# Designs tried in a protein design chat: VH-VL binders against f1miw6. Part 11

Target 1, 251 residues: f1miw6
Amino acid sequence: MPHFAKPLLRNIITRNLFNSIKKKQCLQYLQTLRTLQYDGFTTVYFGETDIPESLVTGEDFSDGYYMPTPTWCVVHAGGSQGWVPWKYRMFLRDELCIKQEDNLFFEFCDVVKKAYGKCAIVVKERRRQDATRPKEGKETEAQAHVPSVVNLTSVTCCPEVAKSYGHKLLTLPSPYNYLNPLDSAWSSLKWFIINNRKEFCLQSVDGVYSYQYILFSDLISKGIERINLSKWRTITTKVRRWENYYLGKLS

## First folded at step 20 (VH-VL)

Design aa4
Fold by ESMFold2, look of step 21:
Structure aa4 (fold): chain C 251 residues (1-251), chain A 122 residues (1-122), chain B 107 residues (1-107)
Amino acid sequence: as target 1 above (251 residues)
Amino acid sequence: QVQLVESGGTLVQPGGSLRLSCAASGFTFSNYWMTWVRQAPGKGLEWVANIKQDGSETYYVDSVRGRFTISRDNAKNSLFLQMNSLRPEDTAVYFCARSFSDYGYESAFDIWGQGTLVTVSS
Amino acid sequence: QSVLTQPPSVSVAPGKTARITCGGDNIGDKYVHWYQQKPGQAPILVVYYDSDRPSGIPERFSGSNSGNTATLTISRVEAGDEADYYCQVWDYSGHYVFGGGTKVTVL
């Protein structure tokens, strides 16, 4: 393990307030993951990201800053084999278009079993809202809690469903998001959106919601396609080096 | 039009304080991590500090930690750098830059201001 | 903090290809971004995530990154490409790091 990685671990532990409980959870997660990999499980990372509408349109809503903007949620999975051959899902997190599909995880587990056999399915632990967080000048927000479980994920991941397909469902502890290669994939997608949204001619327009959804889907699909197998191999190699460093240091 | 405009750079004496401002326009400011990068005369670029979209996380290069404070006001589309205990080696053009990232990892800076000159000299 | 090593200067004839290197230990495991800076101006992002181009950057600019070396390649160099070029990474210590810069001269 190179010496330069040691200072980063100290910074990460300091940034997370040196939480010994989370450190032990991370070690347990890594040991379980390695055992499953030794036992022939293919690792797949399943997750979601939020894409605010203003990122897609490029519009400045400064005059309307007080009103929440709609967000789009993209659900997908990938690993060292690239994107899972499963059609990603996209939901609009707005009061008029909230969607929850209870059987999507069943479909995902079936597709992944057929593609890779038994899998270690990794999902991120969801962060709870801090009720004591300082105000940010949004006086219209009366609630202490910003997100709900539905707003954090649009798919229910049930361990018993995974087990029924021969899979194992693992939870990555919240402070260690950089051990999730999906975060790098999501960043690449969002940078693609920023640099290509004008080409897709997306505009926020009242009464044309379905047309905007179709154009947005095309932009997202092209962005996902650009994250090819070579990119996935680079991302997962980086994450594995981090995992090895933690296993050596924490064990 | 997307732009960043820095202000507040001037001549100050060693040990003095100075506050830089950066006004953002043409984009949703709260979607982006914001960054200060400096460039001493005739030298290369040096990252100084960055701040998360909601202001909840801040990071600094070691040479300024404890002396500089980055902050933002999303209601005013403004980024700030409070600089205390200024030293001659802090003399530089200070650029405001934006970056899109969820967690501040592995990112680039896609929009830059033209910079404001800070000179620390007796 | 990591050190990114760039040659101080590169000279290239018009119409030829310029290659600017950025050296670092295992830099191929990091995303490398590249900036162009002309005298008296702010930097402009020309390549991000090793090989992607922002909107408005011509296809003459390309990037690669493997092993200990990232490379910015400018094909069919024009006089307007004369500038300083910086590579940049996010360091495993949690810092953003720039290379020392390379002055490209078009002769």
Scores: ipSAE 0.608, ipTM 0.825, lowest interface PAE 1.9, mean pLDDT 80
Fold by ESMFold2, fold request of step 22:
Structure aa4 (fold): chain C 251 residues (1-251), chain A 122 residues (1-122), chain B 107 residues (1-107)
Amino acid sequence: as target 1 above (251 residues)
Amino acid sequence: QVQLVESGGTLVQPGGSLRLSCAASGFTFSNYWMTWVRQAPGKGLEWVANIKQDGSETYYVDSVRGRFTISRDNAKNSLFLQMNSLRPEDTAVYFCARSFSDYGYESAFDIWGQGTLVTVSS
Amino acid sequence: QSVLTQPPSVSVAPGKTARITCGGDNIGDKYVHWYQQKPGQAPILVVYYDSDRPSGIPERFSGSNSGNTATLTISRVEAGDEADYYCQVWDYSGHYVFGGGTKVTVL
């Protein structure tokens, strides 16, 4: 491990107010990931991001003159081989989009098996809202978190489905989001949206009125395409260097 | 028209306090982390502080920690910087800037205000 | 806290290429962003994520980042490109860091 890399990873851990339990979870995750990589598993990061429609339109919806706009959820996956050759999914995020679809994860596992063989599928852990004391008087359905099930907001990721395709499902501990290369890809997509949305606007005129349309699907598709293999390799190389440093430091 | 307008910069004695404001318009303010960057006369840029979209997380450069407080009011599209225990080295033009980031790291500042001058005379 | 080193100045003839460097230990592990600032004005973002351009920035502006050096390249330099240029990173300790700035003079 390069000497100059040590202070950076240590500082990240310090700023997150690292605790013993989360440290052990991170170390276990990294050790498992390295074992799977040694055993020939291809690492694939599977995840989602939220894109509020106001980010796409660029309009100011916060001043109360406009109706609230929906948020879209984009589901995709990638790694050192680039984006998985799988059609990303988009879901409208509202009260009804909370319902998850196991069929989607099933399809994903089949596609990555055909593309890469056995995979280590990494999914971010939902951040635990540590309620050291219950909030009295709040009626939020008495539901316990399911620690053996990995849930994205829009997708249920079942370990048994992954196993049936010869994959292993891993959870990246939530305090360590910076170890998820997919988050860097999502940031690049959103910056592309901010800088290119005007190029994907159409003006429609029906004789009396002027309307503006956004080629939303084309904008997202182009933004994903611009995160090419070279950019993915840069992202995953940066993350792997930090993983190696952290693994050596905490072992 | 995307715009950031700072105000409140003035002459202050060492040890004094001052509150800066930044008014945002033309974009959904609550989508963005907001940031203060300062520039001493004839010097380079220095990041001062930033604040998460919902105001729940704040970060500061070490030289101002404990003296400066960043805050925001999303209902008024406004960013603030409360500066206490001012020192001569705090003399600078203070810019507000927006950055897009989900988690507050690895980002750039794509829209800047024109700045407001704070002078701390010794 | 990271330190970013830029040359204090660069002189370039009109129509030629200016190269502005930003040095830092393992800066290739970080995303580098570049800003242009003209006297008495606010900075403007000219390159982000090492090599991408915001809308409205001419293709003459390009960036690269590898090893210990990031570079802003301005090809076919115009008089209007005369300004101070700053690189910027996030240093993983939680701080955003700017370089000291490079004054580009177009002779």
Scores: ipSAE 0.662, ipTM 0.847, lowest interface PAE 1.6, mean pLDDT 81
Fold by ESMFold2, last read:
Structure aa4 (fold): chain C 251 residues (1-251), chain A 122 residues (1-122), chain B 107 residues (1-107)
Amino acid sequence: as target 1 above (251 residues)
Amino acid sequence: QVQLVESGGTLVQPGGSLRLSCAASGFTFSNYWMTWVRQAPGKGLEWVANIKQDGSETYYVDSVRGRFTISRDNAKNSLFLQMNSLRPEDTAVYFCARSFSDYGYESAFDIWGQGTLVTVSS
Amino acid sequence: QSVLTQPPSVSVAPGKTARITCGGDNIGDKYVHWYQQKPGQAPILVVYYDSDRPSGIPERFSGSNSGNTATLTISRVEAGDEADYYCQVWDYSGHYVFGGGTKVTVL
């Protein structure tokens, strides 16, 4: 069994119902994914990760008065074929300046269509922030169980855009993050950052000794490059075994 | 310099309680999952518990679940292990360690303290 | 819970290559990390994610992982490499698991 967060209130009946709902969602996701794979769809995992600036610098620049430190978001995609052959994106996650790029997903769908043909595009569920989405249609009797837009914090993933390129957009249920090979790739990137950032520094001579300049784009690019096809095969093999385990256990 | 320093290890009677502390310095403590790993005298390493960056998630090896509580204070750069209902088999050197992980799985422990000895005997 | 099997000891001559194995069912599907521990000291991470080295670890430390066996390789062994070595994974039950350790002796 994978790791789950502990319930704070120990409400066994509510916890058992929630777990049953999430198990059903996972089984539906896996069955849909297998059907798409059988029908010739290439699986591509599209997502984002946050890189706090203190991870890149390796030093604590916080003095309380200057909080919070900035966080960078990296958007990329990959699967059993390796990284998708498109330029990943980086965004600054200032709380006051966060903007979604409306056309980024459109560009992504075009690139993966050209590279792989029809794709099953998997994004992780991010359920807590959908409340501010514009409403366009009438939803009757609270039966609405599929959002019209699947949202990352930096990118709007529209099912209609995916469909227009012959793709299918899937949402991975949130308690099953270990079924997302992109999360393992993000972990490899962040460990590379921790262990290699000094090779990408320009140091100020006249500044405070803790002050440094980082060739941030080069560091990220090299870290992504280190996750080659062989590493992607290891990651995706692990995920396939998790998927098969849960298809047997949850069915 | 990046450093972890454990304290609080001592001789305790079976059934007793003890609180371990680990002081962190030289890095942004709130970026990391924190972990306790123990080593019985002459034995190998055993993972005991870990805690998420913000303290909201905790995980334990089965033999200590319900008896040990891991906690952290990010304002003081400190990790704690409250150990209750201590048994002779809990006798070990207890190390604190850090790990970079978004979700607390598949990770390694890149910085370790020197450990603090806990002895549980009559 | 996974069981990681290491040989209790390995002897190697200075300048030669030491190979330390870590056996487990389908361990090649997991990330394996390796630690060096000298007597009376804390462990030090020497290999992470199967084959990567943290900063400050010499290139003569390398790792591989496939099938049911992960291997830590120490080329051009020095007297200072004499230590206990542990492998570690995160298993499907959600626990972090260490191998039993291998004492490397440099003769």
Scores: ipSAE 0.626, ipTM 0.831, lowest interface PAE 1.8, mean pLDDT 81

Design aa4
Fold by OpenDDE, fold request of step 22:
Structure aa4 (fold): chain C 251 residues (1-251), chain A 122 residues (1-122), chain B 107 residues (1-107)
Amino acid sequence: as target 1 above (251 residues)
Amino acid sequence: QVQLVESGGTLVQPGGSLRLSCAASGFTFSNYWMTWVRQAPGKGLEWVANIKQDGSETYYVDSVRGRFTISRDNAKNSLFLQMNSLRPEDTAVYFCARSFSDYGYESAFDIWGQGTLVTVSS
Amino acid sequence: QSVLTQPPSVSVAPGKTARITCGGDNIGDKYVHWYQQKPGQAPILVVYYDSDRPSGIPERFSGSNSGNTATLTISRVEAGDEADYYCQVWDYSGHYVFGGGTKVTVL
């Protein structure tokens, strides 16, 4: 009687294996990052965040008409030096035209090169939704994960482009996304938006109609500016301590 | 107005089952992590479970693991907690709360319901 | 599992400053959030990300976090500040943890 190892045990083993692989990836990421830092690379975290219009307007769409509110994508970068001296970009997520600006990553790489020299550019690993079930097949040798092109919603981060400017592109393993200080910055920005959006609201009355306008660009700009160098240092210090913890724990 | 309203709390016998519901209004429910927090009578707050926006990730406190199931229906702006094999120690006010962070880590809970009382007694 | 330790009670005279501590191993490496809970009410977020305040929370509420101790400071304490206060963290394992709570009494 072939002992059908209960699907539950397979799931546990698969989870454990998955966890082991992810731990190794984290260790490799951290070791690489430290090596680059010792080699004089400036660490810069590059990423995007979604800001739904509802977050900005505070409008209650509870009345059953779930009209998908427009969502804005903000792209920026920062690190221990604060926000990079590159102007953040904002894109409206349109179902039709997420025109990836092909040149945006080039521009970014050029700016950070001029500002900091060689950079370790850290981006989050995009969860491939389509990772079909690994077919049971061949132990493909851990081919050195050639840093795969990381496609952000609006920007393509290419390792070869980064390299052409003397940078290194690193992908942060997805289970360890909390090691990205940019997420803390984005959270702070979103909190700022919620708490201060009324201050950026203009009301105009035209006859019987009342119009409310939100100075969205100013709101975002001010929110970004509020995350000053001191705040960035605090955020990056926390991340660094966790990095050190994991380096010690996983070595 | 942003609001969470819990329901389903009642008296149940040990070993029984109960399903709690939380109705969300005033915000895009599908954009947020949601969480359950409980408070036993005269005790502190205890995190119970959280669920990702799409329901693909769930986390539980160890004391309820295997007994409780958090789920959500984004179309109905509803959060659920299926509680099985209830114990007297599960007696508490159960709060539904919104996790502010989109990422599901390091989050504060910025919106809370008024809670629903679950009493597990013989 | 990260244990957060709070004093069970703090007494303060009106107009004085109350300090509520939350102790934990390397808590300074985490973000600490603080909640106020009055009897029979839901908790209210009063400080987030160590030191930031939600809209509508008075400037009298402030937070700090360093080393092994986070602190909620309530300056110019009012009778309405009498409540239970809870610190909260994420434990970097997918779990959230609350402190045991501190009852603030305004004398």
Scores: ipSAE 0.775, ipTM 0.897, lowest interface PAE 0.9, mean pLDDT 90
Fold by OpenDDE, last read:
Structure aa4 (fold): chain C 251 residues (1-251), chain A 122 residues (1-122), chain B 107 residues (1-107)
Amino acid sequence: as target 1 above (251 residues)
Amino acid sequence: QVQLVESGGTLVQPGGSLRLSCAASGFTFSNYWMTWVRQAPGKGLEWVANIKQDGSETYYVDSVRGRFTISRDNAKNSLFLQMNSLRPEDTAVYFCARSFSDYGYESAFDIWGQGTLVTVSS
Amino acid sequence: QSVLTQPPSVSVAPGKTARITCGGDNIGDKYVHWYQQKPGQAPILVVYYDSDRPSGIPERFSGSNSGNTATLTISRVEAGDEADYYCQVWDYSGHYVFGGGTKVTVL
């Protein structure tokens, strides 16, 4: 009678294995990052955040009609030096208009090269939705996670492109997204939007109708500017401490 | 008015399953991280789980990992906690809370529901 | 798992100052948030990011965080301040952590 190992045990084993793999990936990431830092690479975190229009307008859709509001994607980068001297980009996430600007990552790599020299460019791992089924395949040796092409919504981050500028592209494992200081910056931006959106509203009266316009570009710009060098240093210092903690714990 | 309302708390047997719901109103639910916090009778607060705005990230306290699943329906302004394999130690008032953070993951919980009581007893 | 240590109770006379401590390893490197909970009620955020105060919370509530100790200070304590107080942090390991709580009694 084949002992049908209870599906519950399989799930526990798979989770433990998954956790082990992710821990190893984190350690590898951190070790690589430290090595690059010691080698004189400047760490730059590159990423995107979604800003739904509802965040800006403050519209309460409590009345059950979830109208998907347009979502804006903001792309930028920063690190211990603050925001990079590269102009942030903003894209409307429309199923129809996701023009991947193929050259945006090239432009970014060039700018950071000029500003900082060789950079360790850190991007978040995109959760592949489909990775639920661990293919039972071979214990392939934890091959050094060759930085795979990271497809952001609007930008493709290619390791080869980064390399061509003398940079190194690194992927931060998804369970450790909190080690990305850019997420703190994005949270700060969103918080600013929520709390200050009224100051960026223009009221126009056309006859019987009153219209409220939000100076969205100005709102985003001011929100980004609010995250000054001091704030970046605080965030990155905290992240560094936790990186060290994990290096010690996983090692 | 900003409000969170929990529901679904009831008596359940050990090993049973329960789904809690939290209805959000008065704010754009999809813009916030959401969290579950529980409090056992006469005990302190314990964080249970949180979920990112788009549901792409979820985190759990170790004691519930693999048993509980946090999810959200932004279209319905609803947060859920699927609880499986319930244990007596899971007996608590479960609070739904809104997370806010100016500094990333170091979030506070600024809005709380009144909680819903889950009792796990034979 | 980061452990936050709070005194189980603090007694204070009306009009005096109560100080509630939250101890943790390198807690000064984390943002600490504080909650007030009265019996049978949901917690209320009273201090966030070490020292910031939500709208509607009286100025007599203040926070500080340094080294291994965060402190919630309640000046000019009123009878209505009698409650349980909890500190909370993010542990950078994917968890939020609460202190054990401190019962403040107004004598």
Scores: ipSAE 0.289, ipTM 0.759, lowest interface PAE 2.3, mean pLDDT 87
Fold by OpenDDE, fold request of step 22:
Structure aa4 (fold): chain C 251 residues (1-251), chain A 122 residues (1-122), chain B 107 residues (1-107)
Amino acid sequence: as target 1 above (251 residues)
Amino acid sequence: QVQLVESGGTLVQPGGSLRLSCAASGFTFSNYWMTWVRQAPGKGLEWVANIKQDGSETYYVDSVRGRFTISRDNAKNSLFLQMNSLRPEDTAVYFCARSFSDYGYESAFDIWGQGTLVTVSS
Amino acid sequence: QSVLTQPPSVSVAPGKTARITCGGDNIGDKYVHWYQQKPGQAPILVVYYDSDRPSGIPERFSGSNSGNTATLTISRVEAGDEADYYCQVWDYSGHYVFGGGTKVTVL
């Protein structure tokens, strides 16, 4: 009977430790963010979202042929000032060729510099899928994780690039992704797509064939535009309140 | 058409076990968080559990924690709720619902099944 | 666990406006979603993210959320609006929470 209790306890301890570490990371993130804000940095959330073609078409391709539907990646940024005055990018995710645009982050940094001055650019931590078991190694002092290069699917966010424009790149800890207002914006966009895709559908009949076309770019553009400054302010206000809550709770 | 269909609800004795199933159709099931919500007779809605797209994350209401297990088979477009150590208080219509948010937080449930009745009685 | 408080019932005359409140501590900091449920039916999402409407939901349905109270407003109430209404939030701990529900009766 005693052998089954060990794995459960280890999992609980590991979860608790993991939770403790993540809480500390969250606190550090929030403290840094607040410091930068007080120092006059404009907070901008930069990120991407996946839009499966099935979301746009509404078609269920699940009939036995697991052909992964093409997925579009939308890259944009926003904050309390609304969407940044940078044109969003859209990429088709091909399992075979993730074309990373090397200059996209440079362009972005330049645009936000011109628009807002110094920015705190917040990106989500990419969950390393393969994070194998932390080796039991030494309690190395939680050295202030120098923001490592954050590789988005379509864009590489380099702290040095950000710095060259006078910006600071911050990584939002993954358990606290709900502190990213961009996710709320993306959710709103996706809802818009689901609810309005029919309005962006064109039908063409050629002989015996009927074709249905979706104006995908227009759909996305309209969905993005729908998230106006007022909505962004609401979203960012909610996030800010939660940030304050966690700052108080974790300090 | 987007649809969720629950099944498996039956009469069971206290302490018994039951597995509910939910079949999804009309959408890419693997792209969504899925949720179980229950409603006791004449009572309100109660969230029970949700599961991430890849099944790597699950959350439960405290009253069912350790007794219920939410799981999914994306290849079969199916959601499951394994219920063990059933109690009379677990008597409810169990609804399968789709979470519209990809992120698994602050989500609404935009698609619901018709529910399946689970009765726990001696 | 955040408790969401709804009035048990609201009565409204046809053509008038029904207001259903959902109270909770700092609920204004959360997104509130609203569901309509008719007897023997599954719930239907009627308002999401405080004030947005799904396709097919009439403009008569609107939502607001501020402070400690979210409100579902049904203007020009029709007999078909008679139902139970539930508010719902995410509690920022991985759980979803429903209000107790409000029965709307059209007089």
Scores: ipSAE 0.713, ipTM 0.879, lowest interface PAE 1.1, mean pLDDT 89

